# Designs tried in a protein design chat: VHH binders against Lactate utilization protein C (lutC). Part 16

Target 1, 175 residues: Lactate utilization protein C (lutC), of Deinococcus radiodurans (q9rt57)
Amino acid sequence: PLSRAEILHQFEDRILDYGAAYTHVSAAELPGAIAKALGNARRVIVPAGIPAPWLTVGMDVLRDEPPLSHAELDRADAVLTGCAVAISETGTIILDHRADQGRRALSLIPDFHICVVREDQIVQTVREGVEAVAASVREGRPLTWLSGGSATSDIELVRVEGVHGPRRLQVIVVG
Below, E stands for the ipSAE of ESMFold2; O stands for the ipSAE of OpenDDE; V2 stands for 0.75 times the mean of E and O plus 0.25 times the DockQ between their complexes.

## First folded at step 10 (VHH; framework vhh_lunsekimig_d3)

Design u4 (from t4 with N58Y S105Y; at its last look DockQ between E and O 0.04; V2 from the best seeds 0.00; counts 0 for: pae E 11.0 > 2, SAP .677 > .668, placed apart)
Fold by ESMFold2, look of step 10:
Structure u4 (fold): chain B 175 residues (1-175), chain A 119 residues (1-119)
Amino acid sequence: as target 1 above (175 residues)
Amino acid sequence: EVQLVESGGGVVQPGGSLRLSCAASGFTVSAYRLYWYRQAAGIERELIASISSGGTTYYVDSVKGRFTISRDNSENTMYLQMNSLRAEDTGLYYCATKWSGWPTYYDYWGQGTLVTVSS
């Protein structure tokens, strides 16, 4: 099995290979990294489970309570989420739509997705990833797979006219 | 335009030391993972070390404990300190970065600096 450093290198390499942005920061640096990824984007969908210290003073925070319409989601500049698990060998991130991620529409409709991955959520293999979300499957939660090329992904990054999905993905690893 | 320039290669005896430098221009290194690769004759380039934007380091087993990667973000430069050099370390050493210029992905490489370990 790969060491922790090897897993992080592999994950970064795979994320960059399919054209997403990547950075790795400490917990103290995380709010700054989110702000940097946003640049001038201000209208950010923030699910209820996102810790308040991650947010910066300049964000126009959109909550999904009551649920945002498709039009409101489409007008947002970005969505900020956590994740359930990430898989280094494929560069895959799995969302199980807990409170820090919100319902599927939040990650599918906005054009820019900022996804925070804790270092301890990164596993090496697809088998380990599936095992990590087994409880979520038993609870009947939907899963969303973010990946450049997996045939098992529920959602792919798509950049075509008339098809919606995030055109931009920023991955921020925290550890 | 992104540019990476290696320096510090040379001829050294087994057991000796060298320090390689990789000077970057056209981007700020602080946000990116930086890599050292090496290439011996007849072999594909192999990753030997990397350092994340947050300072996390990786080394392949063959260099672990002998090589130290570091970065100086104020000088926009990465280094590789190579100690206890062996004949097997002979090769052309490249620095590299990988980044997304969404929607496209880029690899950037230096020209390489030659390290020869012989006695």
Scores: ipSAE 0.006, ipTM 0.283, lowest interface PAE 11.0, mean pLDDT 82
Fold by OpenDDE, look of step 10:
Parts: C-alpha cells; structure tokens; sequence
Structure u4 (fold): chain B 175 residues (1-175), chain A 119 residues (1-119)
C-alpha cells in the first residue's frame, strides 16, 4: 500500500493525466480556490448540502428546488459539488448524490464541474472505494463514477473527450 | 530517503541502441510521474520524456519514434530505451521525479549517466 502522501500525489497525477484541473488548498483557502476555478463563470448550480462558506462573492447561485429543467441545467455556467469518495489508483471520483452533490443530472448536463474533495475522502484502491460507498448502494442510491472530464473509448479503444458529462472538471482537494 | 540512480550509459556508434535504467528507492514509482532529462555540453538541461503514474507518456519531438520510456513497478525502476542514436543525443541523462506533497514541493534527481554517440 501507498503512504498517505503517495496516495494524494497519485490522485493528483491521475486527475492531471485526464486533463482535468487540480488544486489543493486549506479549508480557509477553499472559497478563494472556488472563485478562481470559476473564473468568468457566474451562474452556478449549488446543491442544497453545499456549505455556505463555499459560496463566493459574485456567484449567482442556482438551486435545484424545484428541480431545474435540463435546459436550465445546460444554461448554467458550472455546478459545484462535494463527493462521496475518491480513488487515487484510478483518479476516480464517486458521487452517491447525497445533499452536497445533488441529483445525477447535475453531474451530467452542466459543462463545467467543480468538485471539492476532502483529503479524508481519498482512498487508494478501487476496493476501498467500493467499500466506502457500500452503505449508499444498500440504500439504493445511484452512483456516478467520474474518471476525468467527459470521455469515452471508441471501438479502437481510443479515448475521445467530450462525449458524456462535463467537458471541464476542476478538482479541489481540501485539507 | 529518496534516491534515483541512473545506469546504462556508455559509448555507442550512430544508429546504435542503449537502454538506460533509473532505479528508484524511498518511494513507489507507480505513484509518481517520472522524467528523463538530458544535458549536452554547453546546453541547458532539457526534458526528453516522461511517464505518468497512469502510464501516459510524453516525448520531445527530437526523440519521438526512437526513444521509449517505460516503468517496471515490480523493480521500482524506470527505463529509457534509446534506438537509432544520433550524435546530437550525446549528453548526461538524468532521471527525475517531482513531488507535490502539498504544501511542499520537491524535485529529486539522479546523478546522471553519460551517453556518448560517436563514430
């Protein structure tokens, strides 16, 4: 098994390898990091469970109550979420769509996804990741596994970006 | 303690081949992006190849199609297979890793191994 430092580094490297953005900040720096990640993006879908301190000045917060239409989701500049667990071995973020993540459509339709990951949510192996969400599965919660931005493999096993889900992924690790 | 030890350098004729090794200790190579650099006499050190922890490779244009970077996790060793060597490939070759142990960042280098391509 990898050391904790190695796990964090591996996760970062895998995220970057996908072409996604990565930053690691302290809790105090998190709002600033979110603001920086947003850039010119202003209309941000924010799940109900997102902590208020994460919201930045100038952010036009879009709530999903009542549920936003697909058109409305598509018109948003970004979506801000937490995560359930992250796996360094594959660079994968797993959503179980709890309150800080929102329903699955939020993770699929907006083109820019900012995902905040706590350090303690990062595990090394896929097995550990599965174990971490076992309770969610038993509860019947849907899972979304994100390995980089939107991409798929064609019949020749060549990775093609921009097919399903957000084309832009910003991972912010906090801790 | 993190250590990188290069080996495999030597004198070879143009068109020849060499295989460089970078033996790593003190860290797990599969967790890190690794790099090969080289420095010719009177020239700044240049990045020539890299391999991510996931196996994604990068090559500078001058070595594309001739050099292959690889990693053996079981041996905790990185390799550079150099084929079709040219005189301009002569230089001291370094392996490196970059650590991003936030908030502290480190670069680790080997001592280098000399590659001389000469007729």
Amino acid sequence: as target 1 above (175 residues)
Amino acid sequence: EVQLVESGGGVVQPGGSLRLSCAASGFTVSAYRLYWYRQAAGIERELIASISSGGTTYYVDSVKGRFTISRDNSENTMYLQMNSLRAEDTGLYYCATKWSGWPTYYDYWGQGTLVTVSS
Scores: ipSAE 0.775, ipTM 0.905, lowest interface PAE 0.6, mean pLDDT 93
ESMFold2 (binder alone), look of step 10: mean pLDDT 83; pTM 0.818

Design u5 (from t4 with T28K G54Y; at its last look DockQ between E and O 0.63; V2 from the best seeds 0.00; counts 0 for: pae E 8.5 > 2, grease 26.3 > 24.2, SAP .754 > .668)
Fold by ESMFold2, look of step 10:
Structure u5 (fold): chain B 175 residues (1-175), chain A 119 residues (1-119)
Amino acid sequence: as target 1 above (175 residues)
Amino acid sequence: EVQLVESGGGVVQPGGSLRLSCAASGFKVSAYRLYWYRQAAGIERELIASISSYGTTNYVDSVKGRFTISRDNSENTMYLQMNSLRAEDTGLYYCATKWSGWPTSYDYWGQGTLVTVSS
């Protein structure tokens, strides 16, 4: 069994191995880390449940209320989300599309996804991850499984059907 | 405490081979991406190879095809097999696992093992 430190390092390794970017910051440093990941990108889709302290004044925040069109989603520079749970042994992030993630299209259409993972949302095993979202499944929420590349069933299904998932993923672990 | 200890350095003629080892303690290497760096005189320390916990390897162009990074999780050890050595490979070789984050950014490094390629 891995220690907490080992779980965090395993998660980082899996994320990097899948070709995604990774950083770990304190809560106080999180807005700066998001801004740095964006670089010169300005148009950021921000779901309603994203905490206001995460945002900086330089972002051109796009809200999904009313829902953004496909063209607007495609033109956005990035989307910013939280997650439901992350799994270190596979480098998987599960979205259950609550308010800090928004509807599935927000994670699917934009080419750059910045995903914030709280340290306490990282579990070691797939079984633990599935158990963490069991309530979301019972509520009828869709799940999206992300892993750097297109290693999840939802992402693979979308690509098979001719819609690209994001080409870039930045994972920011906070805590 | 986390500790990394390199071994296997030495003097070798051009075209020769060396195998470097990096023994880890205080953590399970199976959870970590591991790195080899080298530092030649007058040059900053440079990344030359990495290996993920799943065995995915990456190499800088100057060592591709000559160096092989590997791991043995049961021995908690990483290796660098160095073949077809050249004078430009001379330097201190460090193994590392890297961490960037709160509360402070830090890396764990070994002390280095010296590789000298000369006639």
Scores: ipSAE 0.012, ipTM 0.391, lowest interface PAE 8.5, mean pLDDT 83
Fold by OpenDDE, look of step 10:
Structure u5 (fold): chain B 175 residues (1-175), chain A 119 residues (1-119)
Amino acid sequence: as target 1 above (175 residues)
Amino acid sequence: EVQLVESGGGVVQPGGSLRLSCAASGFKVSAYRLYWYRQAAGIERELIASISSYGTTNYVDSVKGRFTISRDNSENTMYLQMNSLRAEDTGLYYCATKWSGWPTSYDYWGQGTLVTVSS
């Protein structure tokens, strides 16, 4: 098994290999990191469970209550979520769509996804990731597995970007 | 303790080949992005190749098609196969790993291995 430091290195490196953005900050720096990631993006879908301190000045917060239409989701500049667990081995983020993540459509339709990952949510192996969400599965919750931004593989097993889900992914790890 | 040790440098004629090694200790190379740098006399150190933990490789244009970076996880060693060597490839070659994370950042470097391409 990898050391904790190695796990963090591996996770970052996998995220970068996907072409996604990565930053690691303290809890105090998190709002600033979110603001920086947003850049000119202002209309941000924010799941109900997102902590208020994560919201930045100037953010036009879009709530999904009542549920936003697909058109409305598509018009948003970004979506801000937490995660259930992240796997360093594959650079995968798993959503179980609890309150801080929102329903699955939020992770699929907006073109820019900012995902905040707590350091303690990062595990090494796929097995550990599966174990971490076992309770969610038993509860009947849907899972979404994100390995980088929108992409798929063609019949020749060549990775093609921009097919399914957000084309832009910003991962912010918070220590 | 993290340590990188380069080897394999030497004198070679133009058109020749060398294989450099970077033996790592204190960390698993499979978990890190690793880099090869080189520094010619009187010139700033330059990045020439990298290999991600996944195995994605990148090269500067001047070495593309001639150099190949690789890694052997079982030996915890990174390699640089250098073919079709040119006089301008002469320099001290370093392997490195970097971390720009929080709360600390660091760079680890080897001592370097000298490559001299001369007729």
Scores: ipSAE 0.780, ipTM 0.906, lowest interface PAE 0.6, mean pLDDT 94
ESMFold2 (binder alone), look of step 10: mean pLDDT 85; pTM 0.837

Design u6 (from t4 with S100R; at its last look DockQ between E and O 0.66; V2 from the best seeds 0.00; counts 0 for: pae E 8.2 > 2)
Fold by OpenDDE, look of step 10:
Structure u6 (fold): chain B 175 residues (1-175), chain A 119 residues (1-119)
Amino acid sequence: as target 1 above (175 residues)
Amino acid sequence: EVQLVESGGGVVQPGGSLRLSCAASGFTVSAYRLYWYRQAAGIERELIASISSGGTTNYVDSVKGRFTISRDNSENTMYLQMNSLRAEDTGLYYCATKWRGWPTSYDYWGQGTLVTVSS
């Protein structure tokens, strides 16, 4: 097993290996990091469970209550979410679509996904990740597994980017 | 304590092959991106190859198709297979890892192993 420090390094490296953006900040720095990640993006889908302090000045907050149409989701500049668990060995983020993550459509349609991951949500192995979401599975909650930005593999198992889901992924680890 | 120890350097003729090793201790190689650098006499150290924790490899153009970077997690060792060696490949070869600490980042280096390609 890896040390905690090694897990964080491995997770970062895997995220970067996918071509996604990565930053690690303190709780106090998180709003600034979100603002920086957004850049010129202003219309941001914000799930109901996102903490108010995460919202940045200038952010045009789009709530999914009532549910936004796919067209509206597509017109958004970004979506801001938390996560259920992250796995360092694969660089995978798992969503179980609780209040701080929103419904699955929010993680699929907007082209820019900013995902805030707490340090204590990062585990090493896929097994640990599965165990972490076992309760969600038993509850019948949908899962979305993100391994980098939008990508798929053809029949020759060649990775192709930009097919399904957000093409841009910004991971912000806080802690 | 983090340590990197290179080995496998030596004298070879042009067209020859060498396999360099970088034995790591104090950390798990599979958790980090690792690098090979080299430094020729009178020239700045240059990055020549890297391998991510996920196994993604990158090479500078001058060594593409000739050098192969790899890692054996069970041995906690990184390798550089060098084929079709040229005189310009002569230099001191270093392995390195970059630690992206929060908030401090730092690099670890080995002592280097000398590769001499000459007729």
Scores: ipSAE 0.819, ipTM 0.915, lowest interface PAE 0.5, mean pLDDT 93
Fold by ESMFold2, look of step 10:
Structure u6 (fold): chain B 175 residues (1-175), chain A 119 residues (1-119)
Amino acid sequence: as target 1 above (175 residues)
Amino acid sequence: EVQLVESGGGVVQPGGSLRLSCAASGFTVSAYRLYWYRQAAGIERELIASISSGGTTNYVDSVKGRFTISRDNSENTMYLQMNSLRAEDTGLYYCATKWRGWPTSYDYWGQGTLVTVSS
């Protein structure tokens, strides 16, 4: 098996392979990295479970309570989420739609998704990824898998929606 | 220690072929993107091809269709098959890998292997 350093590099390489943007920062750098990824974009959907320190004063924060309409989601500049787990061998990020991710519409409809992945959420193999979300599956939670074409064959092991995603994805690994 | 060692360079006539190898040690090549660069006399080193850890390849236009990058993870080795060689392909060929990590990023380079295309 790969070392932790090798897992991180494999994850980066896989993310870049399917055309997403990638950066790796410390926890202290994370708010700045989010702001940098946004650039001039201001309207950002922020699920309730996102830690307040991640946010900067330049954001026009949109909350999903009460739920945003489809039109409001379409007009947002970006959505900011965490994730449940990431898989380095396939470049996959799994969302189980807990509070830091919100309902599936938030990650499927906006054109730009900024996804924060903690280093300790990155596992090497699909099996490890499935194990990490087993409780979510037992609870009947939907899963969203963000990955390239090779992930389609691996998806047969767990029921998932087809590949849906924004036209732009920024992955920020923190830790 | 991390090392990259190129081999397979030589003198070849226009239209000929060469196969370059890049043997890696000190790291597991399967986890990393690998690159071939070329440096002609009087020219800055230029990227010509890359291959991702998952096998996705990219080429600059001047070599597309003539050069093929590949990897053999069991041998910890990358290759560049060069066909239909031209005089302008003459130069020193380097393999490289780039590690973009926090807090430090590193570029690792081989020593280069010389390819000369002349009649």
Scores: ipSAE 0.014, ipTM 0.482, lowest interface PAE 8.2, mean pLDDT 85
ESMFold2 (binder alone), look of step 10: mean pLDDT 84; pTM 0.832

## First folded at step 11 (VHH; framework vhh_lunsekimig_d3)

Design k2 (from u2 with S105K; at its last look DockQ between E and O 0.03; V2 from the best seeds 0.00; counts 0 for: pae E 11.0 > 2, placed apart)
Fold by ESMFold2, look of step 11:
Structure k2 (fold): chain B 175 residues (1-175), chain A 119 residues (1-119)
Amino acid sequence: as target 1 above (175 residues)
Amino acid sequence: EVQLVESGGGVVQPGGSLRLSCAASGFTVSAYRLYWYRQAAGIERELIASISSGGTTRYVDSVKGRFTISRDNSENTMYLQMNSLRAEDTGLYYCATKWSGWPTKYDYWGQGTLVTVSS
């Protein structure tokens, strides 16, 4: 198995290789990194479970309660989410759509996605990634896979969805 | 033949500065991401900084704000400016380039340059 430093390096390389932006910051730096990634973007969809310390005063926060229409999602400048787990060997980020990620439409429709990944959420292998979301699969939660390669499958009782990343993806690793 | 050669290591007091250089031959650095690693005694090598072919820099938190990686593509050379050095920065510093991700990588490493931060 790779060391933690090698896992982090591999993850960065995979993310950069498929054209996403990548930065790694401390928890104290995270709000600034999010603001920097947004640049001039103002309308940001923020799911209910996003920790308040991640947000800065410059954001025009859009909540999905009540649910935003497709047109409202399409006109948002960005969406900010956490994730369930990331896989270094493939550069994959898995969303299981818990509160810090919100429903699938929030990650599929906006053109710019800022995804925060805690360093301890990064595992080396696909098997480890699947194990990390096993409870979500048993609950019948949809999964969204962000990677350069895409896969979509529908299973009668379980949904596993691959998605090509948004037109722009910023990955921020924190820890 | 790919070759990487580090220089600029030495003994420095806490709070001091050093500039490390990594001269490359056998390939054109402008096409590749370049890395600095360090290794303290008894510990695995750790990545501390990288710079992409387009100049995008990455740092681990322990060095962020104190170290600056840069490249000079016309001189086929990469640098690490190390400021506000601490005793914990002591170690052997390697430059590296990697062709692919972990499972299929070809690694090229320099021989390392020793940095000692001590009174």
Scores: ipSAE 0.000, ipTM 0.143, lowest interface PAE 11.0, mean pLDDT 81
Fold by OpenDDE, look of step 11:
Parts: structure tokens; sequence; C-alpha cells
Structure k2 (fold): chain B 175 residues (1-175), chain A 119 residues (1-119)
């Protein structure tokens, strides 16, 4: 098994490898990192479970209560979520769509996804990831597995970005 | 302690082949992106190939189709297979990695191995 430091590095490298953005910050730096990631993006879908301190001045917060239409979700500049677990060996982030993540549509329709990952949510292996969400599965919660921004392969097996779903993924590791 | 030790360099004729090795210690190669650099006399060190922790490889144009970067996780070693060598490939070859010890980052280099391509 990898050391904790190696797991973090592997995760970073995998995230960068499939073209997503990555930053690692302290809890105190997290709001600033979110603001920086947003850039000119202002209309941000924020699930109910997102901590208030994560929200920045100037953010036009869009709540999903009542549920936003797909058109409204599509018009948003970004969505901000937590995660259930992250897997370093694949760079995969698993959502189980609890309060800090929102319903599945929130993670699929907006073009820009900012995903905050706590350091302790990062595991090394897919097996560990599956185990981490076992309770969610037993509860009947849907899972979404993110392994980069929207992408497919053409006939030449060349990766093509931005076909369906978020074209941009920003991973922010905190802790 | 992180260490990188290159080997496999030598003198070869144009069109020949060499296989360089980079033996890593103090870290797990499969967790890191690894790099091959080279430095010719009087020229800046240049990145020529990389392999991600996930196995994604990248090459500069000048070595594409001729060089292959690979990794053996069981041996904790990175390799550079060099075919169809040219005089311009002559130089000191380095392997490197970036260590992420958040919030600090370090670059680690080997001592280099000399590759000389001459008739």
Amino acid sequence: as target 1 above (175 residues)
Amino acid sequence: EVQLVESGGGVVQPGGSLRLSCAASGFTVSAYRLYWYRQAAGIERELIASISSGGTTRYVDSVKGRFTISRDNSENTMYLQMNSLRAEDTGLYYCATKWSGWPTKYDYWGQGTLVTVSS
C-alpha cells in the first residue's frame, strides 16, 4: 500500500492526467481557492449541505429548492459540491448525492464542476472506494463516478473532451 | 530518502539502440509522474518524455516513434528504450520526479547517464 503522501500525490497526478484542475489548500484557504477556481463564473449551484463558509462574496448562489429545471441548471456557470470518496489509483471521485452534493442532475448538467474533497476522503484502491460507499448503496442512494471532465473517444481512439456533461472539473483537496 | 539512479548509457553508432534504466528508491514509482530529460553539451536541459502514474506517456516530437518510456512497478524502475539513435541524441540523460509533500514540493533528479551516438 502507498503512504498517505503518495496517495495524495497519485490522486493529484491522476486528476491532472485526465485534464482536470487540482489544488490542495487548508480549510482557511478553501473559500479563496473556490473563488479563484470560479474566476469569472458567478452563478453557482450550491447544494443545501454545502457549508456557508465555502461561499464567497460575489457568488450568485443558486439553490435547488425548489428543484431547478434542466434549463436553469444549464444556465448556471458552475456547481459546487463535496464528495463521498475519492480514489487515487484512478483519480475517480464518487458522489452518493447526499446533502453536500445534491441530486445527480446537479453534477451532470452544469458545464463547470468544482468538487471539494477532504483529504481523509481519499483512498487508494477502487476496492476501498467501493467499501466507503457501501452504506450509501445499501440505503439505495444513486452513485456517480467522476473520472475527469466530459470525454469520449473518436474512431482513432483519441480522447475528445466536452461532449456530454461538465467540460471542466476543478478538484480542491482540503485539509 | 528519495533517490534516482540512471544506468544504461554508452557509446552507440547511428541507428543503434540503447535502453536506459532509472532505479527509484524511497518512493513508489506508480504513484508519481516520472520524466526523462537530456542535456547536450552547451544546450539547456530538455524534457523528452514523461509517464504519468496512470501510464499516460508523452514525448517531444524529436523522439516520437523512436523512444519509448515505460515503468516496471515491481522493480520500481523506469525505462527509456531508445531506437534509431541519431547524433543529435547525444547527451546526458536524467530521470526526474516531482515530490508532493504538501504544502512543499520538491524535484528529484538522478546523476545522469551519458549517451553518445557517433560513427
Scores: ipSAE 0.815, ipTM 0.915, lowest interface PAE 0.5, mean pLDDT 93
ESMFold2 (binder alone), look of step 11: mean pLDDT 82; pTM 0.809

Design k3 (from u2 with T56K; at its last look DockQ between E and O 0.65; V2 from the best seeds 0.00; counts 0 for: pae E 8.2 > 2)
Fold by OpenDDE, look of step 11:
Structure k3 (fold): chain B 175 residues (1-175), chain A 119 residues (1-119)
Amino acid sequence: as target 1 above (175 residues)
Amino acid sequence: EVQLVESGGGVVQPGGSLRLSCAASGFTVSAYRLYWYRQAAGIERELIASISSGGKTRYVDSVKGRFTISRDNSENTMYLQMNSLRAEDTGLYYCATKWSGWPTSYDYWGQGTLVTVSS
């Protein structure tokens, strides 16, 4: 097994391999990091469970209560979420769509996804990741597995970015 | 302690082949992106190849199709297979890794191994 430091590094490297952005900050730096990631993006979908301190003055916060239409979700500049667990060996982030993540549509339709990952949510192996979300599965919660920005392969087996789902993924590790 | 030790350099004729090794210790190669650099006399060190923890490889144009970077996780060693060597490939070859940590990061280099391509 990898050391904790190695797990973090592996996760970063895998995220970067997919072409996503990666930053690691302290809790105190997190709001600033989110703001920086947003850049010119202002209309931000914010699930109910997102802590208020994560939000910046410049955000036009969009709540999903009542549920936003797909058109409204598509017009948003970004979505801000937490995660259930992250897997370093694959660079995968798993959502179980609890309060800090929102319903599945929030993670699929907006073009820019900012995902905050607590350091302690990062595990090394897929097995550990599956185990981490076992309770969620038993509860009947849907899972979304993110392995970088949206991409597919064409008939020539060439990777094509941004075909389905968010074209941009910013991972922010906290702690 | 993190260490990188290159080996496999030597003198070879144009068109020849060499295989360089970079033995890593103090860290798990499968967790890190590793790099090959080279430095010719009087020229700045240049990045020539990289392999990510996930196995994605990248090459500079001058070595594409001739050099292959690979990694053996069981041996904790990175390799550079160099084919169709040219005089301009002559130089000191370094392996490197960037220890990206929070809040500190470090670069680690080997001592280098000399590759001389000459008739």
Scores: ipSAE 0.821, ipTM 0.918, lowest interface PAE 0.5, mean pLDDT 93
Fold by ESMFold2, look of step 11:
Structure k3 (fold): chain B 175 residues (1-175), chain A 119 residues (1-119)
Amino acid sequence: as target 1 above (175 residues)
Amino acid sequence: EVQLVESGGGVVQPGGSLRLSCAASGFTVSAYRLYWYRQAAGIERELIASISSGGKTRYVDSVKGRFTISRDNSENTMYLQMNSLRAEDTGLYYCATKWSGWPTSYDYWGQGTLVTVSS
């Protein structure tokens, strides 16, 4: 079993091998880190459950109520989400599509995904990750697995056909 | 306390082989990206190889095809297999761990093991 510091380092290492960007910030730094990741991007899809303090001036916030069309999603510069759990052993982030993540299309269609992961959402093993989302599975919620390496496992019942993930991913660990 | 200890250096003829070891204590190597650097006298340390926690390897062009980095998580150790050694490979070889994080990034280094390629 890895220590918390080792789990965080392993997660960072796997995300970097994934080809994604990675930063670790305090809660106070989080809005600035999101703004920095966006750079010149202005049109950002923001699910309803994203805390307002994460947002900064200069964002053209797109809400998914009513649902955005495929074309509108494709034209967005980015989507900002939280997550359900992350797995350091595989560099996997699991979305269970609660309010801070929104429906699957929001994370699949835009080419740039900024995903905020709380430090306490990072577990070491796939087993721990599956256990962390067991309630979501029992509720019938869809799951999306973001990973750049060979998957250790997928939950077959919730796998979305044709999922390739965004071409750009920024992971921001907060805590 | 994190410590890295290199071993396996020595004198070898051109074309020869050596296997370097880096034994870690104070942390579990399985979670860390690990690096080999070398330093000729009077020159800055040069990154030559790295291995991710998942086993993905990288090499600089000057050693690619001749050197192989590996890890043995059960021994808490990484290795550098050095084949087809050349005079320009002479130097001190260091293992290191590195990471980026808040509030600062920081590095751990070993003390180095000397490799001399000489007739």
Scores: ipSAE 0.012, ipTM 0.419, lowest interface PAE 8.2, mean pLDDT 82
ESMFold2 (binder alone), look of step 11: mean pLDDT 83; pTM 0.820

